# Ledger of designs, part 126: miniprotein binders against q9h3h3

Target 1, 235 residues: q9h3h3
Amino acid sequence: EDGFTAEHLAAEAMAADMDPWLVFDARTTPATELDAWLAKYPPSQVTRYGDPGSPNSEPVGWIAVYGQGYSPNSGDVQGLQAAWEALQTSGRPITPGTLRQLAITHHVLSGKWLMHLAPGFKLDHAWAGIARAVVEGQLQVAKVSPRAKEGGRQVICVYTDDFTDRLGVLEADSAIRAAGIKCLLTYKPDVYTYLGIYRANRWHLCPTLYESRFQLGGSARGSRVLDRANNVELT

## First folded at step 12 (miniprotein)

Design o5
Fold by ESMFold2-Fast, scan of step 12:
Structure o5 (fold): chain B 235 residues (1-235), chain A 103 residues (1-103)
Amino acid sequence: as target 1 above (235 residues)
Amino acid sequence: GSEELRKEVEELIRKAFELVMEAIELARKGDVSEAIQVLREAADLFQEAAKLAQKAGDPELAIYALKYAALVLKWIAELLEKQGKPDEAKQAKERAEQIKEKE
């Protein structure tokens, strides 16, 4: 629907990862400095490739906040990619279960809750809430895309360390809701990103594992979470 | 109409962020006193935008503007403490907390 192939999306993701990031690192920076940092770098105004009228003159790939306990663990991505190539040439079925097994074998376990918002006040407000939750220890790490040259929606990614830990994934959803987020959320394991599983993929896999919708009322979690593969409500 | 008021609110917010960017550049150069003055103007514009957003019937936009007014005032307080002006810093912090209570 967006007109991009998996190869184009993977190339864009790689370029963003390699370009400089604007980072608030709570492991080394006092939490009292967060509010000033958020005022300096609202994601609706930080441009992807720099602009004289924006907060940045140089390219920015991502705007990120690292929690005090953040410890990067990408696993064995090289081994994962080699095994993926072997799987594709083997003729064996490519299913969510097969990808889960590859991820576990190679310790590529991280995943993320995604929210897509138009540039503007709702995006900046949502990001500030998420950033505060990360610095306060309710979430571990998050990032938000800068504003693209052509416009379009920006994405906030809130990471968990293990997509196979359902309770941990649901706890992150609860923390996102507690931060005031009311928009649709979808959860994607990083293994899907590394292997190029996006919308309209050739294996007809759902590109996300979970969907979260905000619910008003007495729910302690504040949301309804759906297992998209099985179409089963978990909350 | 309310749509025209909403556009005026967005223009005020845009101008406020332009001032924030000017203040960032001033602070990087070490012109802290000038940065504080420009940030005070930005905070005033965010507060004006919030009042106009409320009149436009857009409480979400009003809350957004107030949140940034409070963030800017907290930054002013941090810069004032670095300048050795703790009494003025306390006043800026108190104003930020008052604005949060309006949300």
Scores: ipSAE 0.000, ipTM 0.207, lowest interface PAE 16.9, mean pLDDT 82

Design o6
Fold by ESMFold2-Fast, scan of step 12:
Structure o6 (fold): chain B 235 residues (1-235), chain A 103 residues (1-103)
Amino acid sequence: as target 1 above (235 residues)
Amino acid sequence: GSEELRKEVEELIRKAFELVMEAIELARKGDVSEAIQVLREAADLFQEAAKLAQKAGDPELAIYALKFAALVLKWIAELLEKQGKPDEAKQAKERAEQIKEKE
């Protein structure tokens, strides 16, 4: 890929955040309406920019489900951006520890488990399982990307409120596995997303903190979780 | 010398990101025209930062600033398409591609 890959992914993420979202909000909508909503808006059929042949005629940035207890807190993202530019200009080494400290200082603590799936039955089934877990209270909030390109993979993001809370991150992994998800999962703190840290970033940072692999008969929780930064198996 | 220039580059990049965050909030509130204007200001600041980074002897920082200028111009193009202004959107996208050529 060309030198714009990481910046292009950041631009796509920001554009998606600016566009309208299709939201099932369990704080204001009865859980009994979820199955009908999922049938109306399967992520494999919802198009990024709208299409007369799809469920949406207008652009959709994200398809999201908010849990009953969901309370958004993005922290001081503006202060984080300013500190990040100061760090880059300073000539000091940019490390996972320095980024973690910036995130803590500016209260940008949320993070997410990511799964990438091709458009189709498996994606729609996985999203339905995650959405039900959110509405039932096993997860807090999740979103899935609409279909942007024929054959291109879509992403499901399952959020936790504090990436420094290892037990909370592992609890979310267990809930995802309990929902029937068996694909590879990776965990990314939102601070990395806000700062444009993706695969092949210029600082050679691993873009994810944890990796979860499904195991039959191996783990009590159905998965093996690796701390990628420290190269330590947690489960 | 170059240390003063780097501090100036840092300030320009910081201000550009502040404008990007303002534009995101404006777009979320439905003030798309204002968001586009604020993003244009951000793109200009990133380009100015790139010029000063070059003078400071930091070509990597200059390329980084240019990449963000191109990224912001792409967002402007997408917002202009939503506003029903495809000719202006094409101009913004062409400018982003011209910046990419400078890499």
Scores: ipSAE 0.000, ipTM 0.242, lowest interface PAE 10.8, mean pLDDT 80

Design o7
Fold by ESMFold2-Fast, scan of step 12:
Structure o7 (fold): chain B 235 residues (1-235), chain A 103 residues (1-103)
Amino acid sequence: as target 1 above (235 residues)
Amino acid sequence: GSEELRKEVEELIRKAFELVMEAIELARKGDVSEAIQVLREAADLFQEAAKLAQKAGDPELAIYALKMAARVLKWIAELLEKQGKPDEAKQAKERAEQIKEKE
């Protein structure tokens, strides 16, 4: 182990939002340029701090692809934070349902499918598939973390605009599977990220809302999706 | 010895990251001036960690800490620009470039 705590890793991940991003923006860039951009910036080779020998000389927080229809809506994050502070002080139980209602009230609805992969060919191939699906309009937006250290896993995030829209969440899962992705996927609403709900949180909440597992032998969906908050199978 | 110094470096880096987390939370809440103050403390701790890492004979850890300090100073500059303080932002950028030259 490196001697760094989970808190250090969480802080560093949050700090990535402050650093520059490498972005392919399909709203302003022709789709024909995507393959060259992917070849220039494979996520297994782009380093977090611009290490010698990498494609980047400066720090990179995230590598992202924006679809033609992408229109960001963060909701009222300040109102969410204030309400969260009040909820914690109130002594009321903190549950998935309570957090869901808080998110709806403040219109903080976005969320993301997450996949964790080791640096290498499989990560770069998975990211290329996701990026093409975004540029072609099957997905709205995605990002992937740069390489922070040798052997550490990297994460691909595929966003949806409303985590309460189950159909939209499932449609994104289907598009990810159609792109050739077969690994475990978990879905996290951004409200959980803003409020610091990670693994081993103090409220003992599951840090993800949905889970998707690839399934061979059935042509209907290609995956099984579980609602982890309610322990109900959706597909 | 070098082992004791390395443990002190790890502790300084840990404390600096805690301050970075606090500053990001403050910035999200709109408390930008307080966030800048906390980020300045974090930058100072990263620079102190770099000096101790050099004394401990760990140049890679020293470079890492200097990169963190420069990054924090660039965030300070961006926040100062957002607050309409371009002269202070220039000072923060110049300090970040000075640290990069040490790498």
Scores: ipSAE 0.005, ipTM 0.318, lowest interface PAE 10.0, mean pLDDT 82

Design o8
Fold by ESMFold2-Fast, scan of step 12:
Structure o8 (fold): chain B 235 residues (1-235), chain A 103 residues (1-103)
Amino acid sequence: as target 1 above (235 residues)
Amino acid sequence: GSEELRKEVEELIRKAFELVMEAIELARKGDVSEAIQVLREAADLFQEAAKLAQKAGDPELAIYALKIAAYVLKWIAELLEKQGKPDEAKQAKERAEQIKEKE
């Protein structure tokens, strides 16, 4: 099922981290250069493994935009992993709350809104909107996968610095919607990736925390957000 | 039993992902040869997980593990090409293609 495909894409994304990234870094590059950079590197045309005659001749793992105030903090991933092993050995129940507490204790707080789009104009348009929102300061950082040789959907990841800050997560959703994005979004905390939480996991955990669906008219946020873990509507 | 095998499969997948994360850190530090070794271990664990998942009667989990194994092998091939080892890279690519055909 598609849930398994989402975990597979997350694993591919982790592998892509080792390859070079194409980065627009607003901390060192003037915002006026963004439109030219977006035109040069549309994600539907940037190839994962390089192709002479495409925008890139060498492999590209990710295409990313860093906001002017972006300051990366991965937390204590090693401490998180050690605590996870101890938790599993303890026989204590493994729940979303227990994982949340491990993440807080080890400062592994980042998470991301995910959107999956087929290669083409709609992907490039969506990415351009997200990239502008990052450079303008409405979002902190985002990345998009390059086009894979085998085809399939590409993923745009929009990061927030603290998945436990529900207001911050919802503010990011609002900024994504304000950028013109209308597709389904799901939110995944990076702690789930580090601990290998995937579909059909042993602990029966939902692999994402939130789901956002576009709404036509009426809402100031432009979307309906569901807390998937608790089955509670937030908007 | 099936449940015991499935827990073993999930543990193998967890260990394999831990190796993938270790390899990412090694490559970022410039320890590319060590990263390739760790990735090969991860690919082997994903393939073993797939075999065991099939025996446990979970073909969806087996397909998932095989897809990840194929991707890891492609990544190994890319790193080997960057190190100027095209023959080893070709072998890794051929293994990845064989696994994809089983999908």
Scores: ipSAE 0.005, ipTM 0.226, lowest interface PAE 11.2, mean pLDDT 81

Design o9
Fold by ESMFold2-Fast, scan of step 12:
Order: structure tokens, then C-alpha cells, then sequence
Structure o9 (fold): chain B 235 residues (1-235), chain A 103 residues (1-103)
């Protein structure tokens, strides 16, 4: 929305984490129940703030699938935020390298592949493919946003444990492509989200580290991955 | 002057959203009571921002701040309901509705 501050957009994006999540947890739920759960909660129909005419009457922040081996670890976010404040007041240069070191020091390492799709059959089909890959063990965890009141695109997030582990990030991309996903993917470390760093920031940091484009009939892995910060092709 | 008031409004809004982000982290860690207190501070700052925006002659900014205050109070009510405090949750919902009526 034109005229909103970066702080407002950050607060709205993170506010979804406070509202209830609809979760299929493969650690405690048989895989055979997934198809029924996906049919009950298609992302194109689940509303952000609830509606008697939708699958939910109460607010839903995220729709998520946890894999059998999923073990959440957010690291020391409080320590990260304190160190970031100290870095800003120190006058030291703020670079991707210094931010990466803060993330490593405080174990705030998770990141995610993002895909944006319009509400409808293609979104629901893509989410079902991702959810099955998570339950089958090819991906660790994923979530999708519910439908906003005014519409617009919804986002599917596929998480990896460590954004500094390039091979792990690329393996997740490959699994997403194997699930039939052909749209543009971008990868963002969670450290940028916790520090409120978005596309337009005064430090000129690029919060998107990688970009994946579907390669039609080309590369063996089915996609081209670009390191956006350095403008270097990795595949 | 009105330009000085507008800068103060923008600072209050920025601080209020920083508190909202802090409250989200507290709630994630299970410190729900502390999250509610921080959200109450955020709601108060948004309401103050709205009053100053009106004095600065910026009714659109005032409406924006009031909507943000109402939103925060609604979140407070949801957290209170989950803690088994329905009377306090009702008070927060009523306050949010009163703010919407001021618009």
C-alpha cells in the first residue's frame, strides 16, 4: 500500500506469527491424514481474519506443515537484536559480512525460499505439492499465508536450517522444483526479518540472497540459481 | 509548528511499531503477560500520535494511527482470551470499538 512505512509493513508481516496457525504436524499425525487436511484448508479459501463463509471463523496467521524431523531453533534473537543496536551506535560499517557474523554468533541461521502466487487452483496445487514433499521428508518445514481481505498474491515459505549452508539451500530449491514448482523463487535469511531489514533500507543491504528461475529443458537440476548480492550464477 | 508536530507524530508511530515487534517476540517466547503490557504501550503511543496528527492538520495520518491503535487492542483482547481472562479481553475489545467510532 502506497504511503505505509517500512516499520508498518514489518509489523503487519510479523503480526501473522501472533495469530493462531493451522498446522499439519507429521511428528504426531499420520501421513495418510494429509490429503483430507489439505482439502479442508486450501490456502485460497482460508481467510486472514476469519469469515463464517470460509473454512475458518477465527483469525489464522499461517497454514503450516511440519516434517517428521522438524526441530525449531530460532537461536538467540534477543542477543542478535542487542548486538545489532550496539553495531549501529558503534559507527562501524554495516555490511552483509558483519550481519552474517552477527547471525552466526547468535545462532539465528534459518532462512526460506519464497514464492508468490495468486489465490486459486494453482496456489492450492503448489501448496499441496510442497506439503507432500515436507511430509515425505524431501523438505523440512513450510508455511503459506491465508487470503487477505482485499486479495492479492499469497506467499509460500519453504524453510532451511542454515542460510550459510549453500548446499542445503540449493538442495531445498531442487526439492521444490521436483514438486512441480515452476515460478520464480527468492531466498531470504530470517536474520533480516528479525532486524526489520527489507528491500528499501538505509544500509543498502540486499535481504534476498538467492533467486531461482525455472530452466525449461536446460540444466540437470531444472533451475538456474543466482547469488543476487554478488550477481553471480551458481548453477 | 505543524511540521514539528508531524515529525513528532512520525517518531511516535515508529516507536509504537517497534514495541509491536518486541511484543511479537515476547509472545513467541511464552512471555504473553509482558507482550500484552508492551502492546498496551504501543496502543497508547498510536492514540497520542493520532491526537498530534489532528493538531498538525493531517487527518489522514490521524485515521491511520487510530486504525493501528484499534488493531493492537484487538490483538490484546485475543491474547487475554487465550490466557482465560475474558473480562479484560472484553474491555480491550470495547476500547477498540470506541476508537473506531472516533473516526
Amino acid sequence: as target 1 above (235 residues)
Amino acid sequence: GSEELRKEVEELIRKAFELVMEAIELARKGDVSEAIQVLREAADLFQEAAKLAQKAGDPELAIYALKAAAWVLKWIAELLEKQGKPDEAKQAKERAEQIKEKE
Scores: ipSAE 0.000, ipTM 0.165, lowest interface PAE 11.3, mean pLDDT 81

Design pA1
Fold by ESMFold2-Fast, scan of step 12:
Structure pA1 (fold): chain B 235 residues (1-235), chain A 86 residues (1-86)
Amino acid sequence: as target 1 above (235 residues)
Amino acid sequence: STEELIERVEELVEEILELLFEARKLAREGAPLEEIEELIERAEELLEEAEELAKRAGVPPKRIEIIRRWVEELLRRVREAIERAK
């Protein structure tokens, strides 16, 4: 419980972001080198803090693949954090709409589809599919967490430019499904990550905007996307 | 049956989504406006059909309104992409 406080999770996320990343950058590296890179750094074997028996001896925060057209834009995260502190102090209601407005004002628009998988073959296979989709141009950028010492699930994050752009978010879902991914996906705007909106947050906000399930339903085929805020099926 | 009507509504919503994905992709790539407009017109026709079937299936009016507004928002995004690419 205490280990799952919003502040603790935010601190862990910042530590991972500050530690070194293993990156395949398709902007500077030929796509033909991807398969060898994936074989060298399977996420089920790369350890968070390094181990002589793993591919890495030093800490690794994230394993990432950047697409050829990837152009990072984090927006004004410092301004966002200052405005968030002012909002909390103001006594005004903290709602999804208020957070969305803060994100728009400070241009912190990116978001991500998340999938949580146990260490093993299925995780490595899913990551390889996502990585190939990124270097082939169907997705912009993705990352996967390394293996924690005590095990536990690892997370694959597939990013989109603008969480307020529902069509763009749904296009990314379609590309993930086209890459062969069939597990549960949830979509989280980066503004929620920066502000520490996780499961069991003190404002009782749902930490994700969308949920995607792969489903073959007789004549209907494709993923089912649910809008968590309105509890409405979108597809 | 009600279940069959709901399944058909789901199929139509999926088809609307695919048409709008394609329309926006074409708009971003600077494709001829007539090609994009054909996809938009088809999506609008399917939305009318989906709304009618949803009403027959007993879907609450508020839910149907939410679906319509969602599709209208996607159409707005396609039109914005057209303007940006010009």
Scores: ipSAE 0.000, ipTM 0.106, lowest interface PAE 19.4, mean pLDDT 78

Design pA10
Fold by ESMFold2-Fast, scan of step 12:
Structure pA10 (fold): chain B 235 residues (1-235), chain A 86 residues (1-86)
Amino acid sequence: as target 1 above (235 residues)
Amino acid sequence: STEELIERVEELAEEILELLFEARKLAREGAPLEEIEELIERAEELLEEAEELAKRAGVPPKRIEIIREWVEELLRRVREAIERAK
């Protein structure tokens, strides 16, 4: 009936995470090398599975930039998964609040702003802006998908360390806008990804917590941010 | 996959509508033409993307025409708001 299931989407995400990444790591690489690296690996030309005509001959799962202060912390994902299984068996209601509590209890707090762009100059320009913001310390870490299929959109993910820290999420949005990004942004906690909760889930949960739209004039932030769950404007 | 592409086209159409509703609001308030034109330009870029995705998804020409008609109707309303604010 559906062309994709949560299991299929989870399998594709896992494959990308397990394949090699192209990484600019500002913790070990001088910032002066970033422009050359971006020119060598424009995301519109890097292919998912390698191609003689692309910058890569081998598979690439993600193209990433790590900031100087980046410290990976996925929390207790195994404990989260065990608690999720217990919750489903318990018959207790599964709500956004229940998932938030599981995430807090198991310290699975990271989340990300997502933007989807067609392959081309605009994608490469947007990624370059984000990458520079990461290396300059305005953002902590970001990644962009390689080109998987001709004409398919690519995604830029800009991570924050704690989705429950509303001010931190808004600060990241501000930095993205300051980098010149004007497209629609949506924010998703990683807890939803680890539990395989996507848009077509049986609990009818919306995995998107925030939505950011570019706004001309008036706003120092350059955007209007909506809390999707509570239907409240934050900016 | 085809269904996902169609859903994405509808999402782009909604984003285009939001940009043009904002452009119309700004036009009615007498905002600078540069700001209004910026919103129109972004809406036109998204329209091109939506039409390209719809063609690749094998969407019938009639459905692609509906998206264009929505955008053209809103552009007409934006132009009317600009004239009224002069």
Scores: ipSAE 0.000, ipTM 0.079, lowest interface PAE 24.2, mean pLDDT 77

Design pA11
Fold by ESMFold2-Fast, scan of step 12:
Structure pA11 (fold): chain B 235 residues (1-235), chain A 86 residues (1-86)
Amino acid sequence: as target 1 above (235 residues)
Amino acid sequence: STEELIERVEELMEEILELLFEARKLAREGAPLEEIEELIERAEELLEEAEELAKRAGVPPKRIEIIREWVERLLRRVREAIERAK
């Protein structure tokens, strides 16, 4: 519980996006080089602002892996932000439906499964599993935050291309579980990130659409997925 | 009322989404084309109803066009899944 405002969190996210990224791009790099790259840049050791004692001396915003089939389509983010400013001053209700309409209108459809882990070998192991799933084609793209100077948990983001495609979102969850991930996962559409919808948002919107919990001893699906808006089990 | 019409349009859009997700799942599982086409046909019928209600609610033509484009993107994914299953 840090007391950060939505504006502060949005500013931090924007700074990370603008700083350089460390990228393994499977579209142009042989898969055989992945293990060496993962060993060179373990997320628990890569520092946000650079440090002589870490793998990086310069700032790093994100560590990312792009799959062979990855085709970036961020939509019209600038148009989305302009429309959002107009919406906020219009007096119209701000609801999940209104935000979904803005996302569709501006083609900002991507979303992500989020997992938060403390810096250490467990984080590095989880990231390696996700990265291999991306390079092997079971996931499209993923990124992980570097280690913050103040410490705290790091986040792994596993993207899907369309948050309105429930089946695609669930398939990504299954692939994450198959990679050995057992921690809590939450799913957030990128439109919420671009518009600064975080835990402390003034519209009282739930900042995530889905929640996934590992199902120990299950003989079917590896997880239980909850639709948070409707409070309905999907799996 | 206009608000009630818009709420009904949103309900129809959610139903269309669920039908197309099921159609894509069936397509990936190699289900008979007849079953998949039934879901697609139902989704297309609901889209026509949603467009009519949106027009009655005074939704601008450009927004209705965007809604159709969104559904057509999902339909394309279902048809791609059918092709990949072959």
Scores: ipSAE 0.000, ipTM 0.095, lowest interface PAE 21.3, mean pLDDT 79

Design pA12
Fold by ESMFold2-Fast, scan of step 12:
Structure pA12 (fold): chain B 235 residues (1-235), chain A 86 residues (1-86)
Amino acid sequence: as target 1 above (235 residues)
Amino acid sequence: STEELIERTEELVEEILELLFEARKLAREGAPLEEIEELIERAEELLEEAEELAKRAGVPPKRIEIVREWVEELLRRVREAIERAK
């Protein structure tokens, strides 16, 4: 029993988003400084609430790398929330299609590939590969959670600007694989995060749209991608 | 065998995706239209081959339809990238 509910997960996500972030911003920082920054802030050592023995003395919500072309656009989240309350009150079915339409209407289009790794060398190595791909322009933006006080796995989030753009989502998967990542990846649109769609949600929705598994033996893509909404393999 | 036909079909789908990824990248970079169209033509040829192999393997028509619609959507995205680069 983990004791986590959708409400608890949403509250923790909001707190992390509101706390300070450690950011390598390739729009304003030379790429030559990335290696030193990664060495200074390995995610397995950066603590969520600060510790004299860690790289940070103050709370850190996320460790992030912004690509040169990154342009933040969260859309109309307030309008999304209002429409969501109206939808729940209306008695209309809550389906992936209705959520997709709410997201499009309110321009809440971003989404992310997620990977969960235990603190340690593999996490730090994976993050360094992702960060380099962002700075080199193969990915747009990424972040990784700091080490939690209670321990547990950390998450790397690799964002795309439009979850309805299947080609863009799959290009990001390919770039992640090219960076040397071999673990399971799942893709979640940010609209699901804002609306609290997690595992075992009330509406019985699949919390992710895609799943990517590393394909040993050298497929052209380096991975096999499943469309979870339709439960069909695409690659 | 049916197993071999399925594996070959999946390999062709992966190759189609790689061609379309490259075509969109080239389109965004303003590469010559002829080079982009060569990738598109190859992807369309491979799609026809993949559909024939899938039919021979007894893949449900609905699954073949879903893959075709998805590839057609990716082709539309490549065409959009060409227009934006103009």
Scores: ipSAE 0.000, ipTM 0.144, lowest interface PAE 18.6, mean pLDDT 79

Design pA13
Fold by ESMFold2-Fast, scan of step 12:
Structure pA13 (fold): chain B 235 residues (1-235), chain A 86 residues (1-86)
Amino acid sequence: as target 1 above (235 residues)
Amino acid sequence: STEELIERLEELVEEILELLFEARKLAREGAPLEEIEELIERAEELLEEAEELAKRAGVPPKRIEIIREWVEELLRRVREAIERAK
């Protein structure tokens, strides 16, 4: 066994969520302190499990920035989980539409744009741009993974409050591009994360709803966005 | 309700985009200008309806700007395709 299963990925995600987070909270911290905080905790140097040679000696699950207007709302995750177990037992088809209905019924509506970058200057620069956009009010909240012990790419997650609000999802993409981000972005609803829908899921569902690719001088937005479910270009 | 208005707005935007994607496809294939213009006119009518719904639903001005930018970019591509086909 190679250790890459839905259960393994879910366990790793839960461990990160349970470990301490490094948070810049713009609701309680002056915006003028952001640059010093970013310099102190560059994600390429913050280690997942702590190291005397890194900014952290103790484990860090996530590095996050909360916007001034950020108000967390996870919805009814317990009700979602119960309905998901019932759905799997029922033999009814598991489709993007069925998952969307479960999410709406239980008000589990948040989602996120994901970008994966190798540790280094480009990651730290991208994170700084995203963090400034959050503190300035163009984005609501974002987080970035710390450096894993074994290496590999790190992920920046930029959240929106409602994955069914296409306009809001696309506005976040525009703000990410305005912050200078040029890499591939994919959008994933949190309901998929809570239910363990990853690339290698049992139902062969695409784990993301949208894909954004940077386009030089093409669109006013700076990107081309595709709706993966309907195979429709939105920009 | 505000949620119902926003859902209707998103449906209108989706229809506008579909009309303009079809117009661009037809322009690339050298279809008659009359057919392409009919799709453009319908999209422009729906855009007016979408802007009115967006204002009624309390959509922030920035989101309305994004909708306008998508429509303008697609219209630009349609017109470019028409010129290239000539």
Scores: ipSAE 0.000, ipTM 0.102, lowest interface PAE 21.4, mean pLDDT 78

Design pA14
Fold by ESMFold2-Fast, scan of step 12:
Structure pA14 (fold): chain B 235 residues (1-235), chain A 86 residues (1-86)
Amino acid sequence: as target 1 above (235 residues)
Amino acid sequence: STEELIERVEELVEEIMELLFEARKLAREGAPLEEIEELIERAEELLEEAEELAKRAGVPPKRIEIIREWVEELLRRVREAIERAK
């Protein structure tokens, strides 16, 4: 239960992207420096707008770790946005399939596994595990939100380069689980983020494609992954 | 019940994580080795308990092995921190 609109969520996301990021870049920084960096910037203590009592005095939008092979490719976002406006005015049905096709046409293929955790040791430990997996090459790139002024849950985002590559999405899930993460994971393509489509949207689209649950009494894999669109188990 | 056993395993794993995080922090700060070793010993004891309970709860052997490998990797990082603080 919150009163936020999709417009407010989009404005917050834009502000975070525009504010400075704290980045550990494995392409230019030795892996041996990661533990010191993680100790200096635990996400439960880094504040969104700065605080004399926190590690940061200035605003921080995101805390991120880039892997050695990280090469960002957001595709043709401008073309995607133009096509989306044309689709809305055309009167054609807006479905998951039409958004998937727009994403493919404009090469906007990246997506992310999301986990939401309360500020505290569990969040900091989960982030440390993810960051190490990124620096060691098991994941490509990840970021975590700083602590909001009034508290609330923080989010860790673990990116994959192609949401249509099911195997790649599942491999990222396995790497997250191998890093010791046990909480619920949901997977969202960046195309939904670029178009401002969140949980409560006018088109009744579900922006979540996959859901992963850790189950000790389940399969040998350590997680159960569900295709949310087709309601089919993948593992 | 099986669910209660699994919940207890998760609690033990969380405690292990807290102990090893504290141990690594102390190691980086150059704390006395005996304090760090006490935390490591407690974590190892809790890991053995977690593995036994997970086995009794019917958790697949491969999943138990993954938990152990993950804890052993954290222990390796604590030992690295001890060595670097010398």
Scores: ipSAE 0.000, ipTM 0.114, lowest interface PAE 18.6, mean pLDDT 80

